# VH-VL binders against Flagella basal body P-ring formation protein FlgA (flgA), part 1

Every score and structure here is a prediction.

Target 1, 205 residues: Flagella basal body P-ring formation protein FlgA (flgA), of Buchnera aphidicola subsp. Acyrthosiphon pisum (p57418)
Amino acid sequence: TVQKFNFFDLNKQLNIFLKKEYPLNEDSIKIIIHTPLKKNIYCRKPDFSILSNTHNLGLINILLTCSKQHYYLTVEVQSEGEYIVANRKIPRGTRIKESDLKILIGRLDVLPNNTYRKKKDVVNRISLREFFPLQPITSFMTRPFWLVKVNQQVTVIINGNNFKMSSKAKSLSNGAQNQNIRVKTNSGKIINGIINENGEVIVSP
Unless a header shows other numbers, all headers, positions and changes below count from the first letter of the chain; antibody chains aren't numbered by Kabat.
F, E and O are the ipSAE of ESMFold2-Fast, ESMFold2 and OpenDDE, as the mean of both directions, binder to target and target to binder. V2 is 0.75 times the mean of E and O plus 0.25 times the DockQ between their complexes.
[cut] marks letters that were taken out.
Atom coordinates printed by the task and the answers are left out, and those that the model quotes come from them; centres of patches stay.

## First folded at step 4 (VH-VL; from f7 with heavy chain S57D)

Design g4
Fold by OpenDDE, look of step 7:
Structure g4 (fold): chain C 205 residues (1-205), chain A 123 residues (1-123), chain B 106 residues (1-106)
Amino acid sequence: as target 1 above (205 residues)
Amino acid sequence: EVQLVESGGGLVQPGGSLRLSCAASGFTFSNYAMNWVRQAPGKGLEWVSTISDSGGDTYYADSVKGRFTISRDNSKNTLYLQMNSLRAEDTAVYYCAKSYDYVWGSYEAFDIWGQGTMVTVSS
Amino acid sequence: DIQMTQSPSSLSASVGDRVTITCRASQSISDYLNWYQQKPGKAPKLLIYGASSLQSGVPSRFSGSGSGTDFTLTISSLQPEDFATYYCQQSYSYPTFGQGTRLEIK
């Protein structure tokens, strides 16, 4: 069977192709073909390939192969979705609360790739700069709230089946609550544990 | 005198590994985030990776994510870049660079640069 | 990523000339824009940070301006040692550089 491509058909096929190539939500994708097509394209076995050496959305060059015919397409791929912005002016050094954040829906392809998409990923982090209202927040603009700092002496709690002991050790990295961390004991042994709400390192044998 | 000195560059085959070092002097190394920036021959500058002052946070360009690892030893005033699965497009002069006035972990400009070390990936 | 576009890619000027280089961001970066100078075979040198702050030791003939998406580096009176390649860099998010502007002697 011969597949006839018009603008809508081509968009559908491109959408399918792009969904396979990128982890994209089909409902959030808008495709704009910038290459004018004089006639419908007839393909028995349409084949798409991305000519751009980039994984970024936006303007891309796509090669459509139909048997012996090649069509070079300039396509703009827009992605829309939720992203996180400041709900208010947030001073530098602020431990971010959920109420400090707002979800906006808009074009993701024009935002940095590391823009936060969920509030839960931003809450309890520290702002590294002043945020203005409606400013998109990225992972590069925040840091974790550290309960444990590198080279800090920490209490290590070892839970056994029938015993509980505590000792002192030195942290080998910064760590937040519920994060895994490596600590170095006084004997020089490196052990792994989880940071609790008190900044203690819990080790389970 | 504030100084950064890179080392470890050289010729390596595709798929190979290389570890770069950057020795810092003249400033309190542990107070500043450190960065790697590379420049392919005849091309512009490309940020590669950043590590926070204490080493708790690391960031990578998409082009090197999963292949490169940035680390630091504050006791030795040394920054490292472990490069695995090297590709031809990784060929560049690699600079270590100090972040300007690291307060609260803010990454702004790069005020001090090393002389760079050349990495060539070729069969 | 945030794309930085410099203009022009190259220009020729004479000693004493006023030179202007522009940088445009693909989105607003507030004032998180830095300018660097690089001479052949040398590492980049920081000139301007925060869009308009002059780095210590940099001659006052260099100045930066702009906010949001459009930025400008100005050399009020070009000196022989100013012939080099200039880069803008945004620090609003993961660092990205402009493609560079090569300033050559006329």
Scores: ipSAE 0.038, ipTM 0.647, lowest interface PAE 3.3, mean pLDDT 88
Fold by ESMFold2, look of step 7:
Structure g4 (fold): chain C 205 residues (1-205), chain A 123 residues (1-123), chain B 106 residues (1-106)
Amino acid sequence: as target 1 above (205 residues)
Amino acid sequence: EVQLVESGGGLVQPGGSLRLSCAASGFTFSNYAMNWVRQAPGKGLEWVSTISDSGGDTYYADSVKGRFTISRDNSKNTLYLQMNSLRAEDTAVYYCAKSYDYVWGSYEAFDIWGQGTMVTVSS
Amino acid sequence: DIQMTQSPSSLSASVGDRVTITCRASQSISDYLNWYQQKPGKAPKLLIYGASSLQSGVPSRFSGSGSGTDFTLTISSLQPEDFATYYCQQSYSYPTFGQGTRLEIK
C-alpha cells in the first residue's frame, strides 16, 4: 500500500531516521526541517540519505528518494548537552587537573568539532596551547602526558611463562601510558612493547 | 653558554620570608622543567621543588609544602622560589637545576646546576 | 618517598686505585638512578644518568652499573682531581638523594 506523506509525517520519519544516525545518550536532539514541501507526497518506500558529512550537527542536506522522484531537504539538527570548558586561564604545557575544568550545558551543534564531553577524558592531558576561561576544550588542543621521551633509556620487561627478564633500550619516540612504543637495544634490535604506569616497556612473548 | 644564576639569598629571622630568583640563559627555558635543590651546611642534597615547563604543575618536598611556592616567568627566563614561614632547618645553599631533557616532571636527572645562593635562618 | 642508602660514608684511596661506591634503593627504581660529583664549595655535577650512561665530558674511568635496587659507581683508576663527595639520586619518582660518600685521596 502506498504511503501518504504530509509535513508532520515527514518530520516523524526524519526524526526516526536521524536518531539512528546520532547516538542516544543524555543529550536532547531537535530536528527542524527548513525546506517547505508540498502536502501529500506519495511514497511507497521512502529512502533518506545524508548528502553532507555524516553525523554532523547543525545544517545538513538530506536526499529523500521516492521511487524515481528526488526531494532535497535542508535540515537543522540541534543538540543540547554537557561539554567541557576551561575553569581558568590554563597556560600551554599544563598537565590538566580536574579543578581546571568546568561542565557547561548548552548547544552542542555550535561547538568546535571534538569538544570533550566528560572531565575524565581531559584530566591528566597536556594543553597544547593557552586556554581562556569558559573556552571549550577539544581533543585537538591536548596531547597525552608522556611517560617516556624520545631517546630516553627505558627498562624493557620481557615476560615468559615463569620468569621475567629486563634490559635497557633507547626509546624511538615519545610515549604515554598504555601506548605501544618502539625501543632500540644496544645490539640494535628494535622491540615493540606497551608502556606501563611506571614508564617501563612491557613485551609479551 | 648554558648558565643558571641564583640570587636573593641572605640572613633572615625565623618566620620571615625570602624570594629566590634563578636567571637562565643558553637554552630554551620554556621547554624544560626546573628544580630547586638545597644543601644544609655540611649535609647532603635535598630536593625542594619542581615546576613543569609551562608552570602549570608544581611539586614540593613534604618539608616545605605549604610554606614555599615555586613559579616561573618564561618570558623572562627566570625561575622563582617564594619562601615563607622560614625555619632554622631551612638554612642551606639553594641550587637551581635544570631537568635533563625537555620532558616535564621530576622523573629526570639534573644536568645543569647554578652555583647556589645561601639562605641563613637565625635568631 | 624512596630512600637511597649509600655505602661507604667515607673512603680513603690512593691514586691509581679502583674505587667502588654503592647505592641501594628502598624499592625497585628500574634504572632511574643518577650519580653526581660535588667538590667543596661547588655545585654538583652530573656524572652518570640512567644507571650506566656517561654524561658528556665525564672521563671514561667513571662507570655505573646496577639494576632494581642495587647500584654501583666505579672509578677504574683514581686521579687526584677525583677528590669529592659522590651522591646517588633516583629519578623514578619524586627525587631523593643518598647521604653521600666522601672520597679522600691519600
Scores: ipSAE 0.000, ipTM 0.413, lowest interface PAE 20.9, mean pLDDT 84

## First folded at step 8 (VH-VL; from p1 with light chain G50K)

Design p5
Fold by OpenDDE, look of step 8:
Structure p5 (fold): chain C 205 residues (1-205), chain A 123 residues (1-123), chain B 106 residues (1-106)
Amino acid sequence: as target 1 above (205 residues)
Amino acid sequence: EVQLVESGGGLVQPGGSLRLSCAASGFTFSNYAMNWVRQAPGKGLEWVSTISDSGGDTYYADSVKGRFTISRDNSKNTLYLQMNSLRAEDTAVYYCAKSYDYVWGDYEAFDIWGQGTMVTVSS
Amino acid sequence: DIQMTQSPSSLSASVGDRVTITCRASQSISSYLNWYQQKPGKAPKLLIYKASSLQSGVPSRFSGSGSGTDFTLTISSLQPEDFATYYCQQSYSYPTFGQGTRLEIK
């Protein structure tokens, strides 16, 4: 049997296909076929394949295979969702607060890559540059707030099963909360630990 | 003298692995983000990966994500690039480059480059 | 990704000429645009950062201008050592480069 595709059917099938290829919310995806197609396409077993190796949203090339027939489609994949922008002008070097951020809903596919989607991922980070109002914020535009700096003397806490030891060491790098960091003890030994909220390095035996 | 020296390049078969190193000198290595940028023969420049000064943040181009791993040892002033599942299209001169950072560590530009190490992926 | 498009891809000029290379971003990148010079068999060299800031040690005949999406690199008076390939690069997000402009001797 031959399966008949109209624009609606093709779009539906593309949606299903793209849903599998992209971890996108189905309800937030809009597909626009830019390639003019015949009013009716008949396929016995339609198959789709992405011709581009990019997993980015936007314009993609798709090959529709219907038995021995091949159709090259230019498809625009649009996605809508929440993203984070600056709520006001944010100076460079600012420790970002939640109030500095605003959630907008709009097209994600036109935003810079790695635009933040949630405020929690941006809060307490440092702006690497000045942000203008309503400017989308990306992970490349912020850095963690350093609780520990390179060459800084830090308190190292070793938690044992039945003991707790505290000592001083020198940090070998900058580090933020919950980050792994290497420190050099006064004896010259290098140890690894995790920075806590107080800027202490927690080491587990 | 500020210097970056790459090493570890060579010939590798598709699917193989290679580890590049970049030795830094002449500046406080631990204060700057470091980068890998590659250039296929006769082609333009392509950013590959960035690692923050502390190593806490890493960034990858989509073309290498999941296959390459950037790391650094600040105690050794050395940057690394572990390349797995290599493909023919990964053939390039690989440059390590220092970020031109502001006081807060902005990744503005690449102001210091090594001379590069050639990676050839071929059967 | 932010696409960077340079123009022209290649040009020929003579010593003493004023040369202009343009770079266009697919979206606004504010002033986060850098220019590099690369000679054959050599690593790229930073010329201009943040659209118009001249890197230390770079001759003053090099200048950059622009903001938003359109940027320009200008060499006021071309010198023999300036024949090379030039790249623009945005740093607004994850770095992307233009395709390059090859400047050759006429």
Scores: ipSAE 0.000, ipTM 0.504, lowest interface PAE 12.7, mean pLDDT 86
Fold by ESMFold2, look of step 10:
Structure p5 (fold): chain C 205 residues (1-205), chain A 123 residues (1-123), chain B 106 residues (1-106)
Amino acid sequence: as target 1 above (205 residues)
Amino acid sequence: EVQLVESGGGLVQPGGSLRLSCAASGFTFSNYAMNWVRQAPGKGLEWVSTISDSGGDTYYADSVKGRFTISRDNSKNTLYLQMNSLRAEDTAVYYCAKSYDYVWGDYEAFDIWGQGTMVTVSS
Amino acid sequence: DIQMTQSPSSLSASVGDRVTITCRASQSISSYLNWYQQKPGKAPKLLIYKASSLQSGVPSRFSGSGSGTDFTLTISSLQPEDFATYYCQQSYSYPTFGQGTRLEIK
C-alpha cells in the first residue's frame, strides 16, 4: 500500500481537534499535553473526545480511541485575551465609571469565573466589594444600577387596546431597567410590569 | 416562622439526574439571592451555586459547572437545582440557604438554612 | 479560589473555658468573613458576619475579629450547648469554607 505520510503526529491531530472545540474570537489558545503520547503509537483514525462535562479552560481530560485501544490524556488549555481589572481602589457601593477600569491582556484560564472581558459590561454597575488596583472584576462582585428600590413609590402605566392609564404603586423589590418587577397598588393589588428608562412600571394586558 | 424546606433528594445511579426544590416561607423571597451548599458525609461544607434575586445571574462552583443548573420561581417562592450527569463525588446533603442582605443585593453570609436533603450517587 | 485554613482542626475544652478558633485566607478578603456553628445532623447556623458583626439571637459570649487574611472566633465562656463544629467562610468572592473545627467536651 502507498502511504503519503511516513510519520503520524497525534499531538498535531489533538491540537487541531481542540482548536475546533474552543472558539477563538479574539483570544489565543495554547495547548499543553501533560500525558504525552508515546512516539511509537500509530493511529490512522484517531477519535478524540472530551471527558469533562464542560469545555472549560485549564486542565481537561481527553479520551483517545485508536481502533480498540483507549488512551486517557490530561491536557491543559491555556487562553490569553483581554479582561477587566480595577484601575484604582474602588470602594464598595461605587457606580463604576470607565476611568475606574483597565484592560489587561493575560491568561484567562487562571482568572476567577465570570471575570469581565469588556469595559462596557462593567460601566454603570455598582461595586459590591472594595476592589484593589489591578484586581480582576467579576460579575459576582457587582450588581446592576437600580432605577427602582424596594418600597419606592413608582408610576404604573397600563396600556390597553383602547386606553392608557397611570397609577401609583409601591415596589416590592429592587429593579433595573427592563427588569420584571412586582408592585402593590394603593388598593392592595399586586401587579407585574417591566421597568422603563424613567423608572416607570409598564404593564401590558 | 422563616423557613426553607428542601426536597427531591434520593438514590440515583452515576450519570443520572435529580431535581431539588427548596420551598421558602416567612420572608419576601424575591428580595434575596439564594444558594445551594452541600456537605458530603463526614466532610465539610462546599458552596455549589448562587442565583440572584431576579434570577438573571447564576454562579456555579467549578466542580458542578456545566452539569448543574440553578433556577428560581419567585411567584412560587421556590428555588431549584437541576443536577445532571451525577457522579459518586456529588453524594452529599444539599442545603438551600438565603443570602443575608437585600439592601445591596449582595451575595454575602447565609443567614437562613434549610434542613437539607440527601443525594446518594451509587450503583 | 480563595483557600480558607482553620486552626485547630479539633479542640477539647471544658464548660467555662475561653476558646479561640482561627481562620486564615490565602489572600486578603478584607472583612468578608463569616462564622457558622453546626451540630451533628443539623444545618449550619450563622454566628458572625463581616468578621465581627454578631447575628441576631446569637449569645454575646461569641465574638469575631480580624481583617485581611487572619481571623478569630472567640467564645468567652463555654456553655454546654457550644460543643459543635465551627466553620469560617469567606464571602469576598465565590464562597469557600474552612475545613471546620470540632469543639468537643473534655
Scores: ipSAE 0.463, ipTM 0.769, lowest interface PAE 2.8, mean pLDDT 86

## First folded at step 16 (VH-VL; from w1 with light chain P95Y)

Design x3
Fold by OpenDDE, fold request of step 19:
Structure x3 (fold): chain C 205 residues (1-205), chain A 123 residues (1-123), chain B 106 residues (1-106)
Amino acid sequence: as target 1 above (205 residues)
Amino acid sequence: EVQLVESGGGLVQPGGSLRLSCAASGFTFSNYAMNWVRQAPGKGLEWVSTISDSGGDTYYADSVKGRFTISRDNSKNTLYLQMNSLRAEDTAVYYCAKSYDYVWGDYEAFDIWGQGTMVTVSS
Amino acid sequence: DIQMTQSPSSLSASVGDRVTITCRASQSISSYLNWYQQKPGKAPKLLIYRASSLQSGVPSRFSGSGSGTDFTLTISSLQPEDFATYYCQQSYSYYTFGQGTRLEIK
C-alpha cells in the first residue's frame, strides 16, 4: 500500500484539482512533486492548470498560479488498486474461466490502458492471444464469446404488441450476447435483431 | 545559530518510563515538523516518530507505536518524547531532528540534528 | 514497509580516490532519497536530498544520482574529513534508513 506521509498542503490542493480532471480515489493515489519549491511562498488561492494535453496518469506538467506569480511543477500521479491478471498460461482462443484469473493489487498507472479491474468483466470472454502467468489482461486482448456463428441457423423471435412469432433464419455474421446481428430468412429477407442469452435473435418490428 | 538540544536521557529499568525534551533555537520552530531518530550502540539510524508543525499529526514507527508519544509546545520551542513500557531494545542515542520542509508541506529530509541524548534500558 | 539496502557495508579508500556508494529500495521511491554523513560520536549531517540536490554548505565533491529503486552517492575526490559512515534514507513512505556504509582509510 502507498502511504501518504510526506505531502500535505500542496498535495491536498493538487488532489482537489486533479479530481476534476481524473477519476481519482484519494485513498488509492499518490501525488509526487518532482519540482522542489524552496522559497517561502504563500498562496491563498492557488490556480492549477495542466500544461500537457495528456489524459493519462503519470508524469504531468502543471502550472501553479499564485496571484501574478507562476510556478511550473512536474507532478507524478500514481494510483493503486486491484486489477486482473492471468493465473496461468492461457492459450489463444481460450474461453476464460474465473479460475484462470487472479486479482492483484498494485500500481494502476503503469498498467496498459483498459486493463480489467473485475473478474466478471473477463469471465466467458475469449483470449485473442496467449497470456502468460501474471500478465495483466486488457479489453483489447479478449473478445466476446460467440453465441451465434456465421451461416448458423438461428431461431428468430419477433415480438409484436400482442403476439410472438418464431422462425428460422441463417446468420450472416458471428454474434455475442446482446449484440446486433443480421440474419437471412428462408424467404431471402435480411433482418436485424439482438442476440439473447440463449443464442436467439430477438426482433422488434 | 540554529540549534537543537536534547535532554532527559538516562538509565531506566525495563517497563519504566522516560520523557525526552528537545529545545530548539535559531529558527521558527512552529513552522517545521520535528522528528525523533534513534541509534542503538554500534548500529544504524532508526526513525522513531514525527510530529507536524502544528502538532496536529503524529506518526510512529511500528516498533514504538502504542508506547511512545511525540508532542510539542510551540510556545516554548520544545519537542517531547514520552516513552513508556521501555524495553532493552529501546536502548539508544535519541536525536531530535528538524524536517527540511517546504511551504507546500513536503517532508524532504532532516537538515538539523541535535547531539543526542543517551537512553539506557537495563535491569 | 520500504527496505533500504546499501552497498557496500564497508569500504576502504585513499585520499583523492573516487568513491561510490549505492542504495537500493525494495520498491520505487521516485526521487525521495536522502544521504547523510555521520562521524563517530556526532550527529548525522544531511548531504544530499531528493536524490541529487546538494545541501547548502556541503562540498561539491559530493553528488547523488538515481531514481526509482537504485541510487548512488559519489565522492569525486576523497578528503581526509570524508572518512565517516554514510546512510541513505527514503522519504517516500515515512522514513527508512539504509544499514550504513563505513568509509575507512586504506
Scores: ipSAE 0.022, ipTM 0.541, lowest interface PAE 7.3, mean pLDDT 87
Fold by OpenDDE, fold request of step 19:
Structure x3 (fold): chain C 205 residues (1-205), chain A 123 residues (1-123), chain B 106 residues (1-106)
Amino acid sequence: as target 1 above (205 residues)
Amino acid sequence: EVQLVESGGGLVQPGGSLRLSCAASGFTFSNYAMNWVRQAPGKGLEWVSTISDSGGDTYYADSVKGRFTISRDNSKNTLYLQMNSLRAEDTAVYYCAKSYDYVWGDYEAFDIWGQGTMVTVSS
Amino acid sequence: DIQMTQSPSSLSASVGDRVTITCRASQSISSYLNWYQQKPGKAPKLLIYRASSLQSGVPSRFSGSGSGTDFTLTISSLQPEDFATYYCQQSYSYYTFGQGTRLEIK
């Protein structure tokens, strides 16, 4: 008969520690200890420290300190949740539609870094590479849709306290909504502004 | 002639700051994403940071996140790397590299590299 | 993070030899694998992109193959100028390099 009442609940303590010290979200978390304790120990004040500087889920090395005793643990942190994949083959340079995306549920810890979790974060973005069906999509694989292109003539709006003026200028770079951009006026002056939803450059005096 | 030339490297104390520059020529700088890659003495290559063609998107390795800032000035054809809170492990040759065929923003490979600039972090 | 492991770490070969270097990813990276050559005191040079595409200006004796997790760089007939360190790089999720393979003259 295995009595579970007289041993240090390492799993419970690790869960508490990881929830506090690891950037875990609301996803389902599973902890697997690959190096179990050889002996049942009782630790009143467990102290955990991550030995690796990794912020990624998966295999991590943890040091458990109990009084003067040290225990080295290899722990696998698995996470399950929703993530976004391509619903079809998507060519490079495609403006992604919602229908191009699919939500899957599975292990997040084995996915590429910065995999999208919500469709709304991917829709209207541009694919930077070819996507294959069911391929997880990351922030590194997409970019914002450009409202302003380099060398494009744009409308610059200057908002003053009691006035609003508009002029034309040439963009010095590509830019998306709410991004900072530099433009060159017809007089040759370079000014900074923010791109609005209409592709206009808003400048504050 | 396509060319990248790094500058700004040198000796700095731990906790110090340094700003690297990369001057580009021979291609339309504003059409390509740019990258920083470093190599510690006698070690391998490590990706540091990437910036999109417009500068609107930036990406960092975990080892430098929060400490380094990549930026660019397309009007000057120049790439920058602001390095703060430098550590001994940041000691390396820093290369700027051009992304390959960035017509649609594909971050597939680095086809052009600078000669590198040496950064030494030591007390 | 995706880990890239090259094999071998070093090898010795003679001019004219067929040389193969392998690179393994900790997870599938599709075909987003690049190969670089670096000579001492020089910047890396792109050889192969997208696992098997030969970079312009690179000799045809260089070739790449593989998909998923296992990739290979092959030099069909080693030339004197090919002695260098070679690196694989995944570009599936950000960028990570293999530890490198030093190719020395036998």
Scores: ipSAE 0.007, ipTM 0.499, lowest interface PAE 11.2, mean pLDDT 87
Fold by OpenDDE, fold request of step 19:
Structure x3 (fold): chain C 205 residues (1-205), chain A 123 residues (1-123), chain B 106 residues (1-106)
Amino acid sequence: as target 1 above (205 residues)
Amino acid sequence: EVQLVESGGGLVQPGGSLRLSCAASGFTFSNYAMNWVRQAPGKGLEWVSTISDSGGDTYYADSVKGRFTISRDNSKNTLYLQMNSLRAEDTAVYYCAKSYDYVWGDYEAFDIWGQGTMVTVSS
Amino acid sequence: DIQMTQSPSSLSASVGDRVTITCRASQSISSYLNWYQQKPGKAPKLLIYRASSLQSGVPSRFSGSGSGTDFTLTISSLQPEDFATYYCQQSYSYYTFGQGTRLEIK
């Protein structure tokens, strides 16, 4: 049952919860509760959980748990903020520079959740497709710069407990730092590893 | 005018250290990867090292890996090459070179070169 | 590492001649091949990038062709200022230069 001796401001608590859940600022978020609440809710220890499978802005379903009482809420989250767009036409395969980007301010809840919000997150990445001017850029539209290219000879490092072994192998694909990659040894064996900051492939024993 | 000027070369004994500098002007230094290429007397060109525009990525030829360190100071428009444990075979003219800015984003060629600085490793 | 082999190592020609220099990679490098010209006591100069793209300011008598493993630099009509050493460079896997081709006056 719901505790009634403590005042519960649903709007305030939802704002707090959503600010923690989403990288939104206090001045740019508007919450609209679509679930009609005919009675005031009292809750000493509110617990919120998002019921949607994805963390999308816009219309979301939230479960409010107060002790043993459950409230199902439909909430619309409107947010405004900065997001990153192409400042010019950017061809596919371009290593993106800061000057290639522009910051716009607008409704975030109408954009894909993976839209970039900071230039620093896009700079030095490679465009996977052609961007048109003022097109919002998402994380699915870019990739890391390749540190290793297909057919490139790479150093493979195997770190054991008390030994370090290195050898040469041929990469079977392009790969970026911290990405998994398959390499073919001179003996023809295919092994898997992770590319480090030096372009070496680290293999776990 | 785009220009690269190397400095820091000289005579050093085997096992010694030397630090080369390359001063850049005439272009936005921080937008381009930079490179070191060396040429032994009467020999061909050999790639030594590359550093990304931001300095976040560095690459080395096997012949210098573990001994040389490439770095840059974008606030000073300067490229550096720290050379340690120098060997006789490191004797060469060292060139700094700017990476060509391709629209498709790969570091494919060197379009601007400095005049080079001579490094001699000898007992 | 990818090995680059130029042919010939040296070549004698006369002004007005058509000159061809070849470069072979030990494995496919797609079109990641550049050509440089170097005169004695001078830094190298970029002539061609991406196998066939002419660098700005380079005379049109210079041309490049090829893909995969075999590449060619052609000077359609040799000029006095073209006598120099030429280097190919792969940029597919880091960088490797050919051994160079010295073009001398016959």
Scores: ipSAE 0.000, ipTM 0.496, lowest interface PAE 14.4, mean pLDDT 88
Fold by ESMFold2, fold request of step 19:
Parts: sequence; C-alpha cells; structure tokens
Structure x3 (fold): chain C 205 residues (1-205), chain A 123 residues (1-123), chain B 106 residues (1-106)
Amino acid sequence: as target 1 above (205 residues)
Amino acid sequence: EVQLVESGGGLVQPGGSLRLSCAASGFTFSNYAMNWVRQAPGKGLEWVSTISDSGGDTYYADSVKGRFTISRDNSKNTLYLQMNSLRAEDTAVYYCAKSYDYVWGDYEAFDIWGQGTMVTVSS
Amino acid sequence: DIQMTQSPSSLSASVGDRVTITCRASQSISSYLNWYQQKPGKAPKLLIYRASSLQSGVPSRFSGSGSGTDFTLTISSLQPEDFATYYCQQSYSYYTFGQGTRLEIK
C-alpha cells in the first residue's frame, strides 16, 4: 500500500532512524532537517541510509530511497552532553590535576575534535600548551605522563603458564601506564609488553 | 664549563627577609627548569621550590609556601629566591640546581648544583 | 606527600667492600627515583637517575635497581673517594629526598 507522508511524518521517521544509528547514552540528540521536504513524497516503506561509514555529529548526508526513487537529504545532528574544560589558566607542561578540570554540559557537535568527555581521561596528563579558563581540552593538547623513557633499562616480567621470569631490556620508546611498548633485549631481540604501574614491562605469551 | 653560583646568604633575625641569587653559566639557562634545595646543618636535603624554564610556573614545598617566592631573569641567566617571614627552621645551606631534562612536565633529577649559600636565622 | 625511607641510616665498610643501600617509597613511583652522593661541605652530585641510568662520568661500580616502591643503590667495590652520604630522591610527584645514608670508613 502507498502511504502519503508530509514533512512532520518524514521528520518523525528520520528521527527514529537516526536515534537507532546513534547509540543511547547520557547525551541528548536533536535532529534538524535542512533539505526542505515536499508534502507529497510517497513511499510504501521509506528507507534511510547514511552516505558515510562513520556516525559523525553535525552536517551529514542521508539517502532516502522510495522504491526506485532517491532523495538526498542534508541533516544536522546536534548533540548535548558533558565535556571537559580547563578550570583555570593551565601553563604549558603542567601535570594536570582533577581540580584543574571542570565538567560543562553543552553542544558536542560544535566542540573541537577529540575534546575529552571524562576527567579520568585527562588527569595526570601533561599539557602541551597553555590552556585558558573554560577552554575545551582535546587529546591534541596533552601527552601522557611517561613511566618509561626511550633508551631506559626496564625490567621485563614474563608471565607464562606455570612460571614467572624477569629480565632486563632497553625501551625503544616512551610509554605510559597500560601502553604497549617495544623493548630490546641484550641479545638484540625485540619483544612487546604492557607497562604496569611500576614501570615494568609485562609480557604474556 | 657549566656552573651555578649562589649568593646573598647571611645572618638575619626571625621575621626578616633575604634574597638569594644563583648565577648560571655554561649552558642555555632558558631551556631548563631550576630548583632550590636546602640543607639544615647536619641534616638531610629538602626540596624548596621549582620554576619552569620560562618562569611562568612556580612550585613550593608546603613548609615555605606563602613566604618564599622563586623567580628568574633569563636575560641575566639568574635564578632568585625571595625569602620573607624567616624562621629559625629556615637556617640552612641553600643550593640552586638545574633539572636534568628540559622536557617540561616531567620531574627530573638535578644534574648540576651550585656550592650553596648559608642562611642563618637567629636572634 | 610521598615519603622516602632509606636503610641503613649509617654504614661502616672497608675499601673493596660491596655495599647496598635501600630506598623505599610510600607509594609506587615507577622508576622516578634518583641517587645523589654528597661529601662533607660539598654540594650533592647526581649518580643515578630514573632508578638505573648512570649519570655521565659516574664510575661503573655504581649501579641502581628497582621500580615501584623498592630501590637499591649498589657500590660493587668501594674506593676511598666513595665515603660520603647518599640520598635517594623521588621525582614522580614534585620531589622528596630520603633522610640519607652515611657511608663511613671502617
């Protein structure tokens, strides 16, 4: 059966589609259709698809398919949620503390890319430049606090089935806690491991 | 020849003030964080204060916070420590020291030390 | 605040002896542990940084080991110039020195 749809009906169905495509979480989502829809678009079953393989916020293109007819829609996906800003002026090279950070609620779609969403992901990182009060903090503005430095002698702990061994190796890069890192043994063999809280490199077969 | 030379120590009464200087030579002073460390007679080492390479960031031990001010003049290759409201427990040799690595944000060892200047706080 | 405890507080040894000085942190400091030597009336001298890296110009008889909370400075064969006081220092969160270990000639 042919069903007649108008702007509000298609907006309703598009909203349902996009809420399914954007995961439920603490964020709220608002959909704005920028392409004007004509009152008499007829579809037995409208089929929507996103014309990219990513679910980005902001302006996106949606393909509406009605039988053999294709309509291209420009849709704005606005999102509100929590994000992290500086709570004071933070000088370059600061080891960031929880008190240096503030949680704001606002438009996520207008923030710089890679803006942090949780304080725990920023605490103990090092600022790569000066931050101003209320400035959103991005992953490009920080680096990890290194537990292991390049060329450092590190203890390698090998946890195998029914045994635990340790040896020494030289780190081939800087590394933070829980990061995978490559180390070179005295024999020249390169092995991979995960840095623990003590700056030791844990290797599992 | 890398050198750090402290000056400005002396005898001062409790509640008095004193300004220490540390003259640096033989390295690019403006590339490194600088530190003050003190040692009471017959006692161990105590970190006092740190200042970033640009001078924009300062850090203090709780025992001196609010009374001491670290500063630097990169055009004169000189580190300073302004000490106010001095107490008997501030009596110590005061060393200036250079941080090992100039990658700011990492707390590094102190690789170059001055010979120290004596500060005595007594009636 | 991170407390640093050295053991022993003093040690008597002879030239040629192997000595070991221990430093314990009140919490994990990874490898951010440095060792200094200080002779009477002189400034401290950096020996070892980041737990096990020898500073330039330090003799190979000095070695450091450990990570996390427990650290060791070892002098494999004492020389006359090694009689001094030794300090550990955490540099994980600001700075804290240990109380020192005085190494004296027996």
Scores: ipSAE 0.159, ipTM 0.681, lowest interface PAE 6.2, mean pLDDT 86

